# Ledger of designs, part 64: VHH binders against Flagellar brake protein YcgR (ycgR)

Target 1, 263 residues: Flagellar brake protein YcgR (ycgR), of Thauera aminoaromatica (c4kar8)
Amino acid sequence: MAELSTPSPASPAPLDGGRGDELEKFTLRGARQILQLLQDLITHRGLITAHTGGGHSFMTAVLKVDEERGRVVLDPSPDPQANRRALAAPRLTCVTQLDGIRIQFPLVGLGEGQDKGRPALFAPLPAEMLRLQRREFYRLQVPLAHELSCLLKAEDLARKPVEVSARVIDIGAGGVAVVVPTGAAEFVIGGTLPACRLALPDGEPIELDLEVRNLNRQTQRNGTEQLRVGLRFAALPRAADTRIQRYIFKTERALNAKARGGL

## First folded at step 7 (VHH)

Design F30 (from C60 with Y108H; framework vhh_7n9e_1)
Fold by ESMFold2-Fast, scan of step 7:
Structure F30 (fold): chain B 263 residues (1-263), chain A 119 residues (1-119)
Amino acid sequence: as target 1 above (263 residues)
Amino acid sequence: DVQLVESGGGLVQAGGSLRLSCAASGFTFSSYAMYWGRQAPGKGREWVSGISSGGGSTAYASSVKGRFTISRDNAKNTLYLQMNNLKPEDTALYYCAKQDWESGEFPHWGQGTQVTVSS
């Protein structure tokens, strides 16, 4: 699995866990591109979640790029223990977003020092950055009022076919994220769920094959456990692609109108 | 503490076969999907195969589909990878990993077992 596959709570959609070869096409390795992207994060004051491993993370930001010394300057955590964990970590996985585009990059060799008399963290410039800028990685957060669902065809723990109605929480050109009750069916990253049915407004459900790309379980505030399943469209017919794009566009327009109106 | 111990690697000629094992402890093995990944020299880790908690669903990277078979024995807390028709490009350190339900990532990898395929 790619080291850059760590999801972040700040992300609109989690990164698909697993296949590094599929992420290579979104990986920036050119020095100019990396420097420009880091500068864009500074300009937009992008908040970064830095994962230190073992389930630990802290919030940071790029304060400065020092091109001459080949390093980035980061805002330390107000929590001294988070900074100690970061300094002890062999690698940080940094996750952020810029205008809805997920940005992810590793930092190794983190050090502590001062920048203009203030505490700062320093690391060498990353040799690579993941920039998921294709429309298939843009995800619309589905309004709860839309009650969007996907009927999944899967197997239970006894290897018996089951149909699970899953609530769609986000949708993009490349896939959907859904939630199901824990234990409703067996899932594995990379597995294919054939002949699932995605219910969109204004028409018949779309029948399509879905590939499982990520899996995580979360406990809601009310104590209910749910499984979040990231699903990629394995083979999307053009008519289905058109309907999905139309739904996304129409919903974005409506949400933008509500945001301006305060609804 | 989660422990994953891989074994079964070795040197094999192209076209040969190997069977890898991963002995798991420190968690309820039958409740988690399990995975094999590999890392070739100078490259990052790549996903190879996965198997659901009960063994009913499996998945494979395109490069190994039809040649590798993943399986598990929940009574023995052991994950297997049967590798047939091995190619020089399969040369790598092979790791097993546990599905992490909380994060969706793979925080626990063993030391790995080396597979070297000569032509």
Scores: ipSAE 0.460, ipTM 0.824, lowest interface PAE 2.3, mean pLDDT 82

Design F32 (from C60 with Y108V; framework vhh_7n9e_1)
Fold by ESMFold2-Fast, scan of step 7:
Structure F32 (fold): chain B 263 residues (1-263), chain A 119 residues (1-119)
Amino acid sequence: as target 1 above (263 residues)
Amino acid sequence: DVQLVESGGGLVQAGGSLRLSCAASGFTFSSYAMYWGRQAPGKGREWVSGISSGGGSTAYASSVKGRFTISRDNAKNTLYLQMNNLKPEDTALYYCAKQDWESGEFPVWGQGTQVTVSS
């Protein structure tokens, strides 16, 4: 099975291996840097998409790092088949995000066992971790309290125009990721959504043309199915770019101030 | 057991036309976005076109926009690519692919169909 894709910076899909040379400068190989980054993922309870190959993946998290044994402890999937695929895979490609920074790393030699009486997956510490701090890969996780939304203009099954209010879950210089109810509209990777309206907390909605870069369906714990849509800004006027960057900067500053103040 | 079987390729003169077909089985065809990709000799795979599950949205690579038309017949579980005004640069092995809702990728399942455009 070979892959054919057009992933975006907001996509949970792995970055193309053919970009290896371009990504080398963002690759961490120092043992202390790797340990620190893994600890940061634990502290922030970072949700990880683990790709087992052949288009299969599951959600996991780093539960702890065992420095003495040189291994990481991962949360197993509630789906037994996903765990069996992971254990049979020669390699896992783990993708996550921390403070708007895309993180990707391989795990080889996955095993299963127990951690303090609970089922767990174990793997040797990765020899390398990709940490992308490029402007195009930076994504701010949008606070729920901001109720950031984007009104999408799309088509339904009958090719009739439909307007969908989508919740913005992350935002960067190159685009946004939104969630919509499954079946609300039809999307295809590469498709253009004209004259969409991005609502920021201050000012009038920004009218934008958006291009679909990735599509993922996720079933939430409550059984609700949602579609996560990665959207690229097709043509971004400088005034709109300034407003988006201002929102990102202001929100980061406010979040950092809260953290430093103990609130 | 997902099966995708491409057909309709062949040898054609520059400026000519071909219609490719992809027969799908082993999944609910009408629930998935579908794609066409191609691989030219000595090059990596290139995305060509996509169509949403009900056909309401389509997308094309800049290199084929205006010349190729993607369509689907959900009653027949078949994906099509109408290729007009073919160029030597369109010479490639063409594959159809199914959207993977979990990974966001569209893996290739079939052997493809060869298109050769002579000058």
Scores: ipSAE 0.557, ipTM 0.867, lowest interface PAE 1.8, mean pLDDT 83

Design F33 (from C60 with Q99L; framework vhh_7n9e_1)
Fold by ESMFold2-Fast, scan of step 7:
Structure F33 (fold): chain B 263 residues (1-263), chain A 119 residues (1-119)
Amino acid sequence: as target 1 above (263 residues)
Amino acid sequence: DVQLVESGGGLVQAGGSLRLSCAASGFTFSSYAMYWGRQAPGKGREWVSGISSGGGSTAYASSVKGRFTISRDNAKNTLYLQMNNLKPEDTALYYCAKLDWESGEFPYWGQGTQVTVSS
């Protein structure tokens, strides 16, 4: 059951506070470390999912850090209702990734105003930031241009087989996260999806068994709802493991070269 | 006001059977996957079984696979766990749980029903 209450590091959902003792070793409390991490999020233009409580969230980003006033400036949602919920919330839980590392932090005392004539949200600098930096938690964010997909074999309401083509949004040594349209198939945490097919660029699709590890609903900027499914590789042949590691390695190198302004 | 009320526990001898029920209210039951967990004295909570919103997919912990059957009746807003061939190590407080789809976590737990299996 501990596994059922802990989302994957790449999940936008916040980690359970009941695991505080397990997470303390990954928590940054130094003012300079916090400031540097926030600056890194700005530099990489990292998207943040801000959870306002009651199951509500919106996409934002850190626009700047005002060190003199001890506050962060956030991009408001284009949805006015999301901004109203955020301002009314006693706290925001912000979740993001930087280079495959899960980052989570609270913001308390959110206000609104303007920054250089543009609407903005303001909050005091967080007193702590969670940074999960273990090798087993590393996940590559899959570039949309790669069109990486996984054909899922699942079941519907009547236990009838259905096949769903799912977009792969992140991948690691232990599994993938995919997005599927709501209602496309039924999933249950701990359930096995047999004989799924993962399409990698370098050859034939890989046939493998996947175990559902986490589920959460995500609303896109255009209002489209999708289901994010975290999937563990239940049994991975040696050749498949090699191909997945090769894809991760090559994609990371290409992204790092692009980030450094390589032409 | 999410409410989950477990029932059906009791004392049974090894090899016996029990059927647990979970009555759900305060949310659209048919839209959520549901789960059974258990906690033995002096141990942490462990996952036992899960069932998708429409009942098309089920999952079981290896320790109960083949002995327990999870099911649901969406018309009655009720979750069931049929427990067969019970063993002393199945002795625990059994909980019904609802997944929060937005967070992916389990903030909604029932009060539990006690199952005691004698040797």
Scores: ipSAE 0.270, ipTM 0.725, lowest interface PAE 3.9, mean pLDDT 82

Design F34 (from C60 with Q99I; framework vhh_7n9e_1)
Fold by ESMFold2-Fast, scan of step 7:
Structure F34 (fold): chain B 263 residues (1-263), chain A 119 residues (1-119)
Amino acid sequence: as target 1 above (263 residues)
Amino acid sequence: DVQLVESGGGLVQAGGSLRLSCAASGFTFSSYAMYWGRQAPGKGREWVSGISSGGGSTAYASSVKGRFTISRDNAKNTLYLQMNNLKPEDTALYYCAKIDWESGEFPYWGQGTQVTVSS
């Protein structure tokens, strides 16, 4: 969330550069590897959180890789203030996930212009990209076909208790990210949502307490606005943890098989 | 036209207390969660505390939990931050913030109020 930093933001928060020696083995510097990874983000429509510094961020995506000019083309924010902050920033730190793998890369020298008559942001190709598959950073992108949902117990804007059925967009060992319509409920970073219910395909809903870790507003290209809420499992029984991990591993394997031509 | 005006900052000795206020106008204050953030010299902005529209839920950064208390008076359109047992590392410009879910805009920050804690 822009202008706000939390003590423990959920993924997709940037990783500390002081861990350089630990992260070196996960850092891609080959031009071919970087181009392939960026192309994978395009193919899978990977949503990117671009951090501009000072607690500011916005949602973007790689629209195109221009190999001849050595640059990436990014989707600008619908919020003009976010775009101005990005252009003024000395660097962007881009964070995303692909097939349960955390991807992070810097962009420097951001500019604005047009691509095929549409507004776009441009930056030189990154010299390095971080690609991690560590348990603590692992987040599975939930397939839309699974219709995974979480029933949240919160307050609406009029201070009345409300139950919101939220679509789960990613899930990991430590929590979930959900999307809700703008205005459906009021969330407080660091606040607890008690007795929420996570629905998995293989059984009864799991009752659990969730802590709000981050909030991001997203405006779809069709103009539909939604709120992305990052939620941490506050207390997770062993049986619930086992079911969540089984879902993650089973789904990741199925997605990896599809990405490799059904093998 | 959203307006947030912070006040109550000042110079205080370590171990002292201050109460910050944020006067809100231009929107239905009672319908929105409100937040306090701060920016220390040479550092970025950091989140300090949040409170839901009705005051039923509050949250705090680990660095201030147990020392700071956020509250609101919806009848007065005012947000408060009671700061106890202040430390030199609490020295910062303190801001209140509103999130506008309907517009999808980034948080609106006020101009801030300076808090300086001497050792």
Scores: ipSAE 0.000, ipTM 0.343, lowest interface PAE 11.3, mean pLDDT 79

Design F35 (from C60 with Q99V; framework vhh_7n9e_1)
Fold by ESMFold2-Fast, scan of step 7:
Structure F35 (fold): chain B 263 residues (1-263), chain A 119 residues (1-119)
Amino acid sequence: as target 1 above (263 residues)
Amino acid sequence: DVQLVESGGGLVQAGGSLRLSCAASGFTFSSYAMYWGRQAPGKGREWVSGISSGGGSTAYASSVKGRFTISRDNAKNTLYLQMNNLKPEDTALYYCAKVDWESGEFPYWGQGTQVTVSS
């Protein structure tokens, strides 16, 4: 299966195309289970990242599930270009979380229209939904205000040691995703970056070893090119695991409190 | 117009050695990290080894670490995999790959080279 086609930071190397059997045990296919999960996302006002392919995504939410018509109603992006990309895409890959559990599902046949006089996106109900119940699959999207960084120890294109301060985009129990300017360092999938330093708010940097799991090139809105690097915690001391878990819990709690107050 | 041509496979007895080669063309070889992957009948494709553009950094799957050595010759646009102490479990079609930066996927541009290890 290609339900994890948009790689997460802790995704295994893309070379393994035979992962269908591993993901099957986490896949919901019952119509009632799917409807209940979608309703839970509505009730909890779950924010969804919808990936349109080619490294593009936008933020959305399930506004309504129309069981009679077999459709889900989604909140359109305020960016018209994002909506055009979504409508042109053969498939959206939707990623969200519910109570720390990663939820992922495809939407095919996206259309646009009106719901109660307001612009909306419509899609048929998904035939399957992935519900990853293990703590290792949970990912916190790092707030930009936190300015979370990781000092990577790698090599440049001339094979000289280099230290690169990379911005942390998301973090989980198993690893982080970071962005690095193109050409700043050389990465090898499966390679280990020893003695990197993860800077969390209110504390000394955590020294840890990181394994490169995936690479994705992104072109920013201003035309600059950046590399997104998915990194797994190769060896994580107990004290470091506790601090990372505490940061994730505290940040998620604060984000949930803000979301409930705003919604 | 990327082309990767694998060679050097064959039949070998357990405990033996083989050296695989991959001739690259159609891109600036010295600017890209290169990888070896393999697929045995009835199994998924698996990553075997990787090497940075300059050759200073290497990585190996745990199943081959200490037995296989990846290397490259940028002047010849060639990638190598030295395989020592081969096991029957190493029997597979071996592919040379360049990562697609946009998707992070390993594209296969060659037919691969077959390695068969008898007991």
Scores: ipSAE 0.005, ipTM 0.414, lowest interface PAE 10.5, mean pLDDT 78

Design F36 (from C60 with Q99T; framework vhh_7n9e_1)
Fold by ESMFold2-Fast, scan of step 7:
Structure F36 (fold): chain B 263 residues (1-263), chain A 119 residues (1-119)
Amino acid sequence: as target 1 above (263 residues)
Amino acid sequence: DVQLVESGGGLVQAGGSLRLSCAASGFTFSSYAMYWGRQAPGKGREWVSGISSGGGSTAYASSVKGRFTISRDNAKNTLYLQMNNLKPEDTALYYCAKTDWESGEFPYWGQGTQVTVSS
């Protein structure tokens, strides 16, 4: 039913940029590729969220790529404080989306000036740009009737092994989101949960290593807390990937048929 | 208002050690997982290590695993990173970080402490 609780690929929040090694596969380092991608952002008028650190960000856009001077020209914020924070920051983390593909890149050495008599921000061309395939960002909201679960193998506060049966609330090519009662296990972003078991309809559970990517606390109506845990597939065998994709596409098709006045 | 203040950085030779500290205020420190990140010149922020609210679980980037140890003292509202066998590639500005529980992102970063490893 329910794309409501799934973050859009266009979400302004930065990816965990500290995962450089895991994201190398999606990192563009060729000068021609970087220039072309920046030009595509200009052509499509892509809005960029520029994160300045400390929880601060502002909206910008690439106005021009100056290849001769090796720099990008950015639209300044109408908020003078945002521009001052940007100029003081050691780095901007720029996040945008193009054709359903999430794009993230750093800008270092930001300056201010004018371009054709208009205020502008300038930065050297980025040495790298992250371009994630849209497949990695799609999440299917799991229908409640499917009762999808994942048995997590984790540790409690005393580092004792604990098994937690978690309800799967969304699933994508790159991972799942699950809900667990708070206190059921210790979770830390970047931690690995080995040999977890994902139960899909029509088959044996899939054994997977999962990496914790995000944590959100949710307060229930009765005052108890649940923890939403975002989990990445650390290593996904082709057979498991095929089963997960088949489940996603089949369920999406069935939901689309219902939405078009089927059932 | 969340405040994170890092200290303990400096210049050290390859193979040396440093201990970083992060003084936290403006939130209930013992209720939150805490993290260390770093940023080398011309590179993105790299996640380095994390520790759960009670200290029972830790995680490390592959590049530092076995060399760095994260710890915390909830009575002092302080996070630590013990760095051993430092390499020139560890040269970076090191940040203390806290996630936002609603968004699950790292919106709270400190000002950082510079670590320079020579040779």
Scores: ipSAE 0.043, ipTM 0.590, lowest interface PAE 6.4, mean pLDDT 80

Design F37 (from C60 with Q99E; framework vhh_7n9e_1)
Fold by ESMFold2-Fast, scan of step 7:
Structure F37 (fold): chain B 263 residues (1-263), chain A 119 residues (1-119)
Amino acid sequence: as target 1 above (263 residues)
Amino acid sequence: DVQLVESGGGLVQAGGSLRLSCAASGFTFSSYAMYWGRQAPGKGREWVSGISSGGGSTAYASSVKGRFTISRDNAKNTLYLQMNNLKPEDTALYYCAKEDWESGEFPYWGQGTQVTVSS
């Protein structure tokens, strides 16, 4: 069901439908919110990459939002072939960025015409827009001095239960990346690790379920082989979310203050 | 050079069973997690199941959990997918993939084996 791969927030490539349920919390479906976001794109002159399929895309911009007719007006490409592909496509996938926030939306039923005497492309207002804030994909690189750890409950190579204390190398709103010695435990993408314990400063370890999202084996300079494991928070309690966000904020603040010290 | 050869597909009636095999060569099979994915006509590629390097951990997409069983034989460098209670919605090209842990790149994909489930 899951595609198990996510592009970076700054990527112009569209996000696939296989992640629909994961992306639902970032999807705007309210008419007022959609209109406001489109207006923000106009106000800030947001450049849009419109994907027409088959690896083809062109640059456009929202020129107007016509609330009365329920449609959006787009700047056509200076390339006539790009416009023909767009008009022939069953759907356009529009991708843009506003203040570091990734915005993606579909347009169906594209037509051509004129707006105030100039060529334009028209489409019905999208029923949904994806708005991915950088913070949802932001990863704080954890300072080594913090000694942040996560106790993972997994299975070893002999299929026996094992607890592995893993060093947390980065942390975000959606998960953590940890490093473990190769051979310490077995991992599989899509697998669930129940009742793991994340040790944050200032408080008891947080018990939570983690889902394995990616695996990356690396040989360090000292010859030690390490496995980097990307882990998603499968069921994040509100109190845990608050503590994680607080840790990220305080650590960013301290790192920024240190960087600006200038001594 | 990594080679993955899928086999075992075919035409089967709804409610039937098939066992897919993936013969691997060109890498140390026992060191990598292995996966099955599928692509139905007109749809994107979808992950189906995964198994850890030693076979201790498995994972399944919700649509196949309880019906499909992934397994591996590290002595034979072979990955299996036992598919029971097949549905028309399982009609797809099935392929196996290796996770390349060292590069952090996405898994390599084989050529696939066609599964067609008639209603």
Scores: ipSAE 0.311, ipTM 0.752, lowest interface PAE 3.3, mean pLDDT 80

Design F39 (from C60 with Q99S; framework vhh_7n9e_1)
Fold by ESMFold2-Fast, scan of step 7:
Structure F39 (fold): chain B 263 residues (1-263), chain A 119 residues (1-119)
Amino acid sequence: as target 1 above (263 residues)
Amino acid sequence: DVQLVESGGGLVQAGGSLRLSCAASGFTFSSYAMYWGRQAPGKGREWVSGISSGGGSTAYASSVKGRFTISRDNAKNTLYLQMNNLKPEDTALYYCAKSDWESGEFPYWGQGTQVTVSS
């Protein structure tokens, strides 16, 4: 029998380990491209998980790109032990996300220093950066006016079945991201939500099995908290795939037309 | 001051059992899904299991499903991994993780406990 594939939880773990040749086409090696991507991470205040080996990592951010000295400046961890492990490591593997796109890069030769009088870590500029832009990684931001929803079948804190109508905030060929009020249901990365119903315009709701791929807590402007849940289509019927792709194409075309017509 | 302290690792023979613990402090443990991961020498990091904030939902990697059981005690701020029918390929540093509120989907990594399974 074929090995049953239980989808692994979505994690910041590096995509190394035998996928090198397949990932080469997504690897940036141009100095200007690398500098621009690092600047984009600074501009968007992107949080980076820096893996130091041995199952250890710490959260950091790019504070500065020093082109003259050929180095990046990183925010040190508030945990001194994490910083010691990072400095002792022969290599850091940095993983982050920008606009729904996974970014991964190595840093070698980490040192300590200061940036504007404050403690900082620095390393030579990476020679390469992985930027995963695949069909399954493309996400259309759903216009608020469309009121796209997905009825999730989950369990509450008391293990009772609950149905949660979640707002779809983005959609792609491989899945959707939805927003759920904090505490409305129990979610775990890698868990399966059976027989959920995705409500697209122009037809009956699509019944889908969804796998939880990521959880992200979001604080609204009014101070309330909501949970973003990333969901993968576990099995997608051809008719459903066609309807989803038509919605994506039609909406993207309308948004592009509106942008070109605006002053 | 988030702290995750793993314990319960050790040397066991193939077919044996171990129970790992992760003691959490510095955050509201009951509000976060928790995870076990592992790193074997020469291999990449592997997510092993996850459990929702209230303990109602669990997930397992295919390599451990049916052999490992994740659980939690929110009153004690402790995460557990019961490992049965251990195999030499389960030899790894085991660590627990949580999602960092500010970091979105990225988990916060723990300290680790070594599991060695002899053949």
Scores: ipSAE 0.345, ipTM 0.767, lowest interface PAE 2.9, mean pLDDT 80

Design F40 (from C60 with Q99P; framework vhh_7n9e_1)
Fold by ESMFold2-Fast, scan of step 7:
Structure F40 (fold): chain B 263 residues (1-263), chain A 119 residues (1-119)
Amino acid sequence: as target 1 above (263 residues)
Amino acid sequence: DVQLVESGGGLVQAGGSLRLSCAASGFTFSSYAMYWGRQAPGKGREWVSGISSGGGSTAYASSVKGRFTISRDNAKNTLYLQMNNLKPEDTALYYCAKPDWESGEFPYWGQGTQVTVSS
C-alpha cells in the first residue's frame, strides 16, 4: 500500500504514497502563508474532512484563527462519538478543497472547550499545509478497454537488461502506476528506467525516462502475486506532457458522460 | 491542577540515545491522547510525536519517524519518548503536552527537559 490511490478532486482520502519528496514543493511552512490559507478557509466556509485514523472521519470547519495564541478553533461534530475519537487520536489529517485546490494539513494536540458559549475544538496552528492544484494530485484509473501499456527497460537480479511490458493501471500529470508479474524485473526506489515507451491509444508510443517511486506486492483473489510499481515522469517534454494531459482529459470526460448517460 | 513534569534530558553525542519521561497528575491520564513537542532556541514549538489514550495508535513527525518511539504507562500516569540515533538537529527543549478538555486552553505544556546533541 505504498502506491498512491486514485483520489478524485472531491475524494476526502489523504494523499499519500511514493510522492513525499515531490509534495515538498507544494508544502507551505511559513507562518504567514499558513495563517492566510486558514483565513481563506474561514472566509469561504470550507468544509473539512478530519481523519482520526482507523477508517474514521468527521466533517468540521475552521471557525476562527487565534494568531495571538497560535491556535485554530474548529466546529465539533454533532456526533459525540466522533468528537471522542478525535480527542483520543494522536493526529488528525484534515482534507478540504478551495476553488479547485486540494488542501491537506495535520492537527496535533486537539482539545475541547467553549468558544462564545458554544462547544468547540481547539488545536495548535499546523506546522505545515499541503496545497495542490487538481492536476498535481489527480490520477485517472485507466479503463481496461484501453489496454494501456508501458514497455519498461529494467534490470534483473544479475543487473542484466530486461524489457517488461507492464499494464498501466493509473496515470496522472506526474507519473503512472503499472503492474508486472512478481520476479519479472528488479526495481529500486529512486532508480531510473531510461527510454521506456508509454503506449497511449492515439498515436505513437511516448519515449520517456521513469523514476521508481514506490513498490507494492499484491496478492490477487486467485492467490497469484503481482507487483505494483509507481513511476514518476523524469523531465517530461512539453509535447509529451500535452499528449498525456489530453488523454487524461478526454478519458475523464468520456467516463463522466458514460456515468451520466446510461443506467 | 494539571501538572506535567518532564525528565531524562541531557547531553549526548550524535548517534546516541536518551529516554524521556513525563509524569502526569491532576487529570485522568488514561482518557487523553498525549504528545511530545520540542522547541529549538529561537524557533517556534513543533510537534514530535503523539499517542492515543489507550496506547494503540501512534504518530510521528517525519524528521523523527523510525528513530523515536512514544509509549505510555497508564497505571503509572507516565508518558515516554525513546530517542535513538540522535542528531545535532534534535537539540531542543522537549515538552510533554496534554489537550485541555475543560478550559479550552490547548495544549497544556510542561516545563520541558533539555536535550543537547553534540557532533
Scores: ipSAE 0.000, ipTM 0.351, lowest interface PAE 12.2, mean pLDDT 81

